# Designs tried in a protein design chat: VHH binders against o75319. Part 165

Target 1, 181 residues: o75319
Amino acid sequence: GNHIPERWKDYLPVGQRMPGTRFIAFKVPLQKSFEKKLAPEECFSPLDLFNKIREQNEELGLIIDLTYTQRYYKPEDLPETVPYLKIFTVGHQVPDDETIFKFKHAVNGFLKENKDNDKLIGVHCTHGLNRTGYLICRYLIDVEGVRPDDAIELFNRCRGHCLERQNYIEDLQNGPIRKNW
Short names: E, the ipSAE of ESMFold2; O, the ipSAE of OpenDDE; V2, 0.75 times the mean of E and O plus 0.25 times the DockQ between their complexes.

## First folded at step 10 (VHH)

Design la30 (framework vhh_4orz_3; at its last look DockQ between E and O 0.56; V2 from the best seeds 0.00; counts 0 for: pae E 4.4 > 2)
Fold by ESMFold2, look of step 10:
Structure la30 (fold): chain B 181 residues (1-181), chain A 120 residues (1-120)
Amino acid sequence: as target 1 above (181 residues)
Amino acid sequence: EVQLVESGGGLVQAGGSLRLFCAASGFTFSSYAMAWLRQAPGKRREWVALITSGYRTDYADSVKDRFTISRDNAKNTVSLQMNSLKPEDTAIYFCAAREYPYLSTKYDYWGQGTQVTVSS
């Protein structure tokens, strides 16, 4: 069957908008077929995601799904008006340059097309933490020229959980600047 | 109260140099990207140079290789070294601040400007 991702229940479903940016991070929503393994209060479906975003007085304009798998929910579970982009991102290792480029390109395209609104880019991996935090911070560092520790601190505070994987943190702090294209 | 106060403007002959300064107060200067913009008579205000909180710089094509932006976080100042000045560089020069120069199209704070006049 459909197994709940390891430790998924330990994470807050949705973070807060990162101030001054268009980013919000969340853990992967789970389609209804997973709910047999969840208490009602543990459920976090695609519908629940959009309800929680509306509760924050925000609106999603793009969802970037970083999961390596396609089993958690289907794009048709999302409102037709919200673009969806999957960027397959292998876990446990620092994302490669191709993945980083795809993420930056998606963000830049969104900003151009959404310059006249205040809609958010929702980003998630399985837990909405390590891969998600890495790519958001990589964008802030490489594109916006933010100091690594400032980017990490902002993400951690707004997600409500600290980045956990030391190889990601080390690469953000000491790794090369990736040329954005 | 947030203040950005420009100084160092004046009259200079073509080919000469000037250095502009912008003194900042009332906000966390080290977390902001700083920029210089200019407005010539009858023209739209245009971006000239940018330096991020992480010291990354960028320049308008018209001033590249002639102008250098720098910042001193200890003194809360940003400066613009302007070399090989041309009459078309004549403008009021403004200092401006924002945290994320590429995520937003608007500056949070503006100075009142300093006049630079380049004589032929």
Scores: ipSAE 0.231, ipTM 0.652, lowest interface PAE 4.4, mean pLDDT 91
Fold by OpenDDE, look of step 10:
Structure la30 (fold): chain B 181 residues (1-181), chain A 120 residues (1-120)
Amino acid sequence: as target 1 above (181 residues)
Amino acid sequence: EVQLVESGGGLVQAGGSLRLFCAASGFTFSSYAMAWLRQAPGKRREWVALITSGYRTDYADSVKDRFTISRDNAKNTVSLQMNSLKPEDTAIYFCAAREYPYLSTKYDYWGQGTQVTVSS
């Protein structure tokens, strides 16, 4: 159906680019069918996403969708020039190694192919917070060697909301490094 | 005021060892990746080693297995242990800091450099 995700309205639509990275996080944009259930100021469509990104003087080069459903919007709602990648990621639990690897692989592939530009990797789950934050931080920690607390702080600051799930935070802070291949 | 102050440079014979230090102040040291770069006379500056905020290390091929970069967050220092030194290692060595560990030619902060001379 087209019911609004729980607490979706509580989160900022789009975060800020994470300095020193190509990442930007946002909550899931909702297709037009959801608008009837939202106040005008609450609406956040794929079009709105791109407008907000442009307002930040940025450009998306890739969208990674971590939601575990396809009901929110269609890839066809996105510009053809922006690749869309779906990584079905179960909520509330730490992503498995396969999911982590898929994310890392996608990011690495993008970076390899986009060395000549400054386009961003847009990452979202439902709220663009927990799953999104975990995987971005996991990448920074595992691939770039960022201190876990620094990665978390950076993400939280830029997203405008803090990671909420203790299991994610704990895994990032104290969990093992995941394989990068 | 941000400061990076290198020390430990000097003259050493080929095959010898030297340990460089860099003392940092004026910024949140533990959140930065630290790097050593060097510039030989008449040559471009080249990256030598990096240690991330997560203590991951990386080295240029030319110094790999000979040089070791380390950091002490309690003392806000980064060091470069240089073993099996070669004349081609002669250069001014610079300490540099990056806010994030992505490899780039741009660093946020630089030291003034310390001279390392390796005689044959």
Scores: ipSAE 0.023, ipTM 0.422, lowest interface PAE 4.2, mean pLDDT 92
ESMFold2 (binder alone), look of step 10: mean pLDDT 87; pTM 0.882

Design la31 (framework vhh_4orz_3; at its last look DockQ between E and O 0.03; V2 from the best seeds 0.00; counts 0 for: pae O 10.4 > 2, placed apart)
Fold by OpenDDE, look of step 10:
Structure la31 (fold): chain B 181 residues (1-181), chain A 120 residues (1-120)
Amino acid sequence: as target 1 above (181 residues)
Amino acid sequence: EVQLVESGGGLVQAGGSLRLFCAASGFTFSSYAMAWLRQAPGKRREWVALITSGGRTDYADSVKDRFTISRDNAKNTVSLQMNSLKPEDTAIYFCAAGEYPYLSTKYDYWGQGTQVTVSS
């Protein structure tokens, strides 16, 4: 169906680019069929996403969709020039090694292919917070060697909301590097 | 010109220790993850250890708790402390550099390797 995700309205639609990275997090945009259930100011469509990104003088080069459903919007709603990657990620639980690998691989692939530009990696789950934050932080920690607390703080600050799930935070802070091989 | 030059290899008895070094030049060292890989005779090359640009480390299960990888960005060097060496650790050890070490286990730059031989 097209019911609005729980608490979806509570979160800022788009965060800020994370300084020193090419990540930007946002909540899931909703296709037009959801608009009838939203006030005009609450609407956040794929088109709105791109408009908001442009307002920040940024450009998306990749969208990574971590939601575990396909009901929110269609890849066809996105510009053809922006690759779309779906990584089905179960909510509330720490992503498994395969999911983490897929994410890291996608990010690394993008960075490799986009060395000559400054396009962003847009990452979202439902709220663009917990799953999104975990995987971004996991990447920063595992690949970039960022101190876990610094990664978390950076994400929280830029997203405008703090990671909420203690199991994610705990795993980021104290968990081992997740191997990709 | 990019160069990775390994040193520190040699013959050691089982239970002994060696410290390998890799001196890097010709690229922005601090921006690269550094890794050690090894290849034993008749075997495929295998990943041994990784240190990211930010200093996080990872190890193959076979060497975990025995080997320690470290880097010195001021000197453009990466080292591999190998303790409790075993005969099965005998191999040519290669230093490798890559910006994206988790992409495909493919590295951008490679050293020529240094021989490590552990006798029983």
Scores: ipSAE 0.006, ipTM 0.296, lowest interface PAE 10.4, mean pLDDT 91
Fold by ESMFold2, look of step 10:
Structure la31 (fold): chain B 181 residues (1-181), chain A 120 residues (1-120)
Amino acid sequence: as target 1 above (181 residues)
Amino acid sequence: EVQLVESGGGLVQAGGSLRLFCAASGFTFSSYAMAWLRQAPGKRREWVALITSGGRTDYADSVKDRFTISRDNAKNTVSLQMNSLKPEDTAIYFCAAGEYPYLSTKYDYWGQGTQVTVSS
């Protein structure tokens, strides 16, 4: 249906590009059917997403949708020129190794294919925070060799909100490096 | 043979400026992203600045608004203008090249480094 996700209104729609990376994070855009429960200033549609990205002088080259549901918007609502990938990610628990692998594979493929441009990978879950932040940071730590605390600080600053779930933070800080293949 | 050769390092007083250069040969320079990294004694190598093949620049927070990276594809050079230098900027500075380097120490090619020393 068109039920507004819990706490969705509390988050900035779109973060800023993370310097030195190709990532930008945002909360899930909501198709027009959700808007009758929203004030005009609260609306954040797929079109609004692309307008906000363009306002930052950036361009999306891939959207990775981490939500477990398809009810928020349809891929057909996105420009035909922007690839879309859904990675079903269960909330409230640290993503499993299969999910982490799929995310890394998608990012690595994008970087190889887009080495001659500056397009961004847009990543979202429902709020663009916990699952999104975990997987972005996991990539930076495991693949790019970034220190856990530096990855978390970079994500928090650029998203405009801090990671909230302690089990995600603890796994990033103290968990093992996951093998990259 | 790929070579990256840094120059322009030296001793400078705090608050002063230096400009580093990196001359590149043996690869298609215009297709590579170029970066500067630095390593102080006893510390891990850290990323400083990046310029993509398309000219987009990114900087570490510690040097933002003080350092400027630029490239000259006609001369196969990348440079780092360093202003308002602090003792904390003292390090060996390395030029690096990679096809798609971001916030990473895994560049394809590295220079030998040039020493920058900032005195109080």
Scores: ipSAE 0.011, ipTM 0.443, lowest interface PAE 8.8, mean pLDDT 88
ESMFold2 (binder alone), look of step 10: mean pLDDT 85; pTM 0.867

Design la33 (framework vhh_4orz_3; at its last look DockQ between E and O 0.05; V2 from the best seeds 0.00; counts 0 for: pae E 16.5 > 2, placed apart)
Fold by OpenDDE, look of step 10:
Structure la33 (fold): chain B 181 residues (1-181), chain A 120 residues (1-120)
Amino acid sequence: as target 1 above (181 residues)
Amino acid sequence: EVQLVESGGGLVQAGGSLRLFCAASGFTFSSYAMAWLRQAPGKRREWVALITSGGRTNYADSVKDRFTISRDNAKNTVSLQMNSLKPEDTAIYFCAAREYPYLSTKYDYWGQGTQVTVSS
């Protein structure tokens, strides 16, 4: 249905590019059918996403959608020049190894194919925070070898909101490294 | 002001050892990957070793098993232990820093370099 996700309005629509990375996080854009339930200033559509990215003088090269539903927007709402990848990711629990691997694989593939540009990997879940933050940080930690606390701090700062779920934070800080291949 | 200052370079005989140091200041050292690169006369600059903020190390094939990169976050230093040195290791060695070594292709900060000369 067209039910606005809980607390969706509480989060900044789009974060900032994470310095030194190709990542940018944002909350899920909502298709037009949701607009009737939102104040004009609350609206955040796929079009709005791209406008906001452009305002940052950035360009999306890939969108990774981590939501566990397809009701928020359609890939057809995106420019055809920007590939869309769906990775169904269950909320509130640490993503499983398969999900982590899929994310890493997608990121690595993108980086391999986009060495000649500076396009961004846009990642979102519902709020663009917990699942999104976990997987981005997981990548930085496992693949980039970044200290967990640094990865978390960087993500939080750039997203404008802090990871909220202790199980994600704990897993990032103390959990095992997941396979990269 | 960001500074990377290399030290420890010098003349050494083939088969000898040398330890380079790089002292960093002006940035959050513990959050950056540190790298050593080198440039020999008439050659392009080449990557030698890297240590991530998390302590993961990587080496060029040419120096693997001979060189060891390490870092001391308490002292904001990165070091390069060079063993079994060869004449082909002769170069100016540069210390460099960047936040994300694999998602970025550029270094954020550079030292001025230290000369290493390995004689036959």
Scores: ipSAE 0.024, ipTM 0.404, lowest interface PAE 4.2, mean pLDDT 92
Fold by ESMFold2, look of step 10:
Structure la33 (fold): chain B 181 residues (1-181), chain A 120 residues (1-120)
Amino acid sequence: as target 1 above (181 residues)
Amino acid sequence: EVQLVESGGGLVQAGGSLRLFCAASGFTFSSYAMAWLRQAPGKRREWVALITSGGRTNYADSVKDRFTISRDNAKNTVSLQMNSLKPEDTAIYFCAAREYPYLSTKYDYWGQGTQVTVSS
């Protein structure tokens, strides 16, 4: 229901654009029905998301939602001009190759269609940290050729919080390069 | 046909500077990310720097603050300014290109490489 996700209040709402990429990460925005359980300064709605992006002089061109549920907000709460894609991603375990491929395909499709602008891909899970960080870093490593430690450090700095799950960190640092098919 | 042609390599004293250039032809340069990689004798090729189609840059820790990558979309060139050179920077330097949204861990196009030798 309208239960605030555990630890959701502990994380900064929106990170900063990751330099050299088209990514920005954030925690899941919560629709108005959740606000009765939040102090005014704790609220982070879909509208708040777009205001914060605008304040950074940036613009979203795609939102990739990695949550396994649809209870936090409705895609109808987003501006009609911003494409939305859900990629159901199971938490707590390293995402499987199919999930990784879907993420890569979505990002590459966006980059093709947006070659002539500088719009961002917004990526979130519940907290905008572990699943989000893993898939962004996996893309940077496999597709962009970024070294694992550099990708992780860049994500941590720009998100404002360090990746927490050790199995994700280990897979990024020492796991195989994933095929991009 | 696609070509990436590096130039500017040579012999330089430790502490010195060099500027490498890569001239690109045969593809839509402005839509590609461009990178420099290097390979020392007997070592695996390693990434040095990347500049995205949007102009964002990133660097390997070993060269951060000493090297600067830049691109000129009007001239279809990417360059690497290399300052405070060290003997361990000695390598063949390769220019490479990768398209967005190309689905691969590989670079699509590679230059022949240019030798950089830093004497102690």
Scores: ipSAE 0.000, ipTM 0.127, lowest interface PAE 16.5, mean pLDDT 86
ESMFold2 (binder alone), look of step 10: mean pLDDT 87; pTM 0.883

Design la34 (framework vhh_4orz_3; at its last look DockQ between E and O 0.65; V2 from the best seeds 0.00; counts 0 for: pae E 3.8 > 2)
Fold by ESMFold2, look of step 10:
Structure la34 (fold): chain B 181 residues (1-181), chain A 120 residues (1-120)
Amino acid sequence: as target 1 above (181 residues)
Amino acid sequence: EVQLVESGGGLVQAGGSLRLFCAASGFTFSRYAMAWLRQAPGKRREWVALITSGGRTDYADSVKDRFTISRDNAKNTVSLQMNSLKPEDTAIYFCAAREYPWMSTKYDYWGQGTQVTVSS
């Protein structure tokens, strides 16, 4: 349906580019049919997403959608020039090794294809926070060799909201590196 | 002001060893990956070794098992132990810093370099 996701209004629409990386995180954009239940300042459509990215002097080269539904917007609502990838990610529990592998594979593929530009990977779940933050941090820790607390701090600062789920935070801080992908 | 200052270069005979040091200041050293690169006369600068902020290391094939990179976050230093040196290792060696070695496209900070010369 057309109902606004729970607590969606509580989150900033788009974060800032995480400096030195290709990542930017945002909450799920909502197609026009949802706007009847939103004040003008609360609206955040696919068009609004791209306008906000452009305002930061950035450009998206890939959107990774971690939700398990297309009810919020359709890939056809995105510019044809921006590849779209859905990675089904179960909420409320630490993503499994298969999900982590798919995310790393997508990022690595993007970096190879986009080595001659500076385009960003946009990542979102419903709120652009817990699942999104976990997978971005997992990539930074496992692939880039960043210390867990530094990855979390960077994500929180650039998203404008802190990771909320304690089991994700504990796994990032104290769990094993997933190195054989 | 950010500074990376290399030291420990010099002349050694083939088969010998040398240890380079890089002293860093002016940035949050513990959050940066640190690397050594080298440039021989008439050649392009090439990557030699890297140590991530988390302590994981990576090496160019040409120096693997002969060189060891290490870091000391308490002293803000990176070192490069070079064993079994060959004349082909002759170059100016540079210390460099970047936060995300596989995602970023440029090093943020560079030292001025230290000369290593390996005699036949």
Scores: ipSAE 0.291, ipTM 0.683, lowest interface PAE 3.8, mean pLDDT 91
Fold by OpenDDE, look of step 10:
Structure la34 (fold): chain B 181 residues (1-181), chain A 120 residues (1-120)
Amino acid sequence: as target 1 above (181 residues)
Amino acid sequence: EVQLVESGGGLVQAGGSLRLFCAASGFTFSRYAMAWLRQAPGKRREWVALITSGGRTDYADSVKDRFTISRDNAKNTVSLQMNSLKPEDTAIYFCAAREYPWMSTKYDYWGQGTQVTVSS
C-alpha cells in the first residue's frame, strides 16, 4: 500500500557526501502516490532526491536500494543515466554474507568503471540509516581497513543521524571481517 | 600544530636491521592511516608501507616480507621494522599521514624524513 513508513518523517532526506568516499546516504524517496499523505515540506520524491544532490554540487552515478520492498518508487522514476541496483536487504538483522558481498561487489564495480569522474554512490534503505549505515561501514572496514568506530562516526556525522541498531553496531565493532570476493 | 617526527635512521650494513619511528602530534592519530615513503638520490619518491586506521597493512613489493609497519595509538607512533636491509634500501624515509586512505593518494601530513644508509 501507500502507507508512509514508520518514522520516515523523522529522518533527514539526504545526508552529506562522506569525505574521501563516493558514498552518500539518504532515506527512501517516495513516489507521487504517497504525496497525498504528506505535507508539502515532508515530500521527498525521486525528483527531490536529485534536486537535493545537485544542491550539494554532487551527481549520483549509482543508486543502491536496500529496501525489502518495491512499493516506494519505481526505477523508471530515475534518470536513465543513473544505474539502479536493488539489493533486497531484510531489516533489523545483520545482513548476511551474500548481501554484504553483493554490496561490496557493486561498489567495487562502480569504482572501477567510474575512475574518470566523481559521481556518487547513493545508498538507501527505508530510513537510510541502519541497513545503509551498516553496509557502508562494513565496506569501509573490510575493504578500506577503516577502524570500525571511525567508520561509524563518519557515517553518523554525514548522515546526520546515528546508527540505532545495537546488533549492527556490535557486528561492525567486533564482528569478523567478511570476504571481499 | 601538526608534527610528524621520524627517528631511528642511520648507517647499517647489508643484511642488518633498523627500526624507524614516527611520532605524531597535533591531530587525531587514531583516525589516520600512516605510511612510510622513501626517496633515494636521483630517484622518485616511492611508497613503502601503509597501515590503516583499522590496522590493515600493505607493502611495496620491494620490501614485502622484509619490512613491517605497525602503530601504537596510545603513543601516537608508527614504526617500520626493516630487516634484511639492502643497499637499494638507502634513502630518506618519510612518515606520512592520510585521513581518508580510500580512493585517495594524497597525504595530509609529512615528516621531514630520516636518512637510512645501507652499506654493502
Scores: ipSAE 0.261, ipTM 0.667, lowest interface PAE 1.4, mean pLDDT 94
ESMFold2 (binder alone), look of step 10: mean pLDDT 87; pTM 0.880

Design la35 (framework vhh_4orz_3; at its last look DockQ between E and O 0.54; V2 from the best seeds 0.00; counts 0 for: pae O 8.8 > 2)
Fold by ESMFold2, look of step 10:
Structure la35 (fold): chain B 181 residues (1-181), chain A 120 residues (1-120)
Amino acid sequence: as target 1 above (181 residues)
Amino acid sequence: EVQLVESGGGLVQAGGSLRLFCAASGFDFSRYAMAWLRQAPGKRREWVALITSGGRTDYADSVKDRFTISRDNAKNTVSLQMNSLKPEDTAIYFCAAREYPYLSTKYDYWGQGTQVTVSS
């Protein structure tokens, strides 16, 4: 139901666009049923998401939802003009090669279809940090050939919070390049 | 002011070798992918080689196994070792920079070019 995800309140709702990329990360927006457990300043609804993006003079062109559940909001709460893609990503473990491929494929498809605009890919998991940061960094490392520490630094700075899971950080820094794209 | 300055071009006999250098200044070199492109007379500019900010390389099929791109982030330089040169390699060679190979839509910075001429 309406249980606020653990530590969700501790994270900034929306990060900043990662410069030079099409990515912006945020924590999961919560539909109205969650708001009775939140102070007004703690609310972060799908509408709040789009307002905050507009305040940055940006526009979303795709939302990639990495959560393993559909209880937080419904795709119907999003504007019809913004494509929505769910990639079920199990928490706590490094995403498998199939999940990584799906993410890379979605990004590549977006870039082709949006070559004539500057719309952003919004990516979220529950907190918009560990799974989100891992997959964005994995794309930057594997596809764009960015050094792991540079990718992590860029994500952390733009999200406003540092990646926390040691197994994710270790895999990004020391794990193999995945050439599945 | 951003500058990319190529050097090392010249006249070389077919089968010979040249090494091009590109010295970069005025931007955060270590965060950029670097590329070499070339333009022969009457032809469109074509991509030759690329090295990402992390050091991974890629090459056009026509130069693969003959050319090697490398970078030195401490010296802000990119080089292109060109071996087994052919008359078809004759062109003006340009050094160029872009942040990301696939996310970037254009090269942000260009050098003036250096002439490479390969004679029979």
Scores: ipSAE 0.654, ipTM 0.844, lowest interface PAE 1.0, mean pLDDT 92
Fold by OpenDDE, look of step 10:
Structure la35 (fold): chain B 181 residues (1-181), chain A 120 residues (1-120)
Amino acid sequence: as target 1 above (181 residues)
Amino acid sequence: EVQLVESGGGLVQAGGSLRLFCAASGFDFSRYAMAWLRQAPGKRREWVALITSGGRTDYADSVKDRFTISRDNAKNTVSLQMNSLKPEDTAIYFCAAREYPYLSTKYDYWGQGTQVTVSS
């Protein structure tokens, strides 16, 4: 249905680019059918996403959608010039190795193909926080060798919200490195 | 005041070994990736090795399997063990630090450099 996700309104629509990375996190944009249930200032559509990114003087080169549903917006709502990747990611639990691998693979592929530009990888789940934060941090830790606490701090600061799920935090801080390829 | 101070450079014969050190101060060392770069006379500065804040290492192809970068966060030092040195390794070696996680040629802090000379 077109019900607004729980607590969706509580989160900033778009974070900031993570310095030293190509990542930017945001909450899920909602297609027009959701607008009737929102105040004008609460609306955040795919169009709004791109406008906000431009306001930051950035450009999206890829969108990775981690939501476990397709009801929020359609890939057709995005510009044709921006690839869209769906990685169905179950909420509240640490993503499995396959999901982690898919994410890493997508990011690595993008970086290889976009060495000549500074376009961003936009990542979102429902709130653009827990699943999004975990996978971004997982990448930074496993692939870039960033200290877990630094990765988490960086993400939290840039997203404007802190990772909330202890199981994600614990796995990032103390869990094993996952397969990169 | 931020400082990076290199040491350990000198003259060595081909096939020999040398260990460079870089002492860092004035910033949160554990949050920074550390790198070694080198510049030979008449050549462009080139990246040699990097160690991330988490301890992952990367090397230029020219030094891979010969050089080893390591860090000691307790002492705020980064080192470069150079084995099987070649005359082509002759250069001024610079220690550099950057806060960004991705590999980059842009660094926040630089040392003054230490001369390494490998004789044939």
Scores: ipSAE 0.008, ipTM 0.288, lowest interface PAE 8.8, mean pLDDT 92
ESMFold2 (binder alone), look of step 10: mean pLDDT 88; pTM 0.890

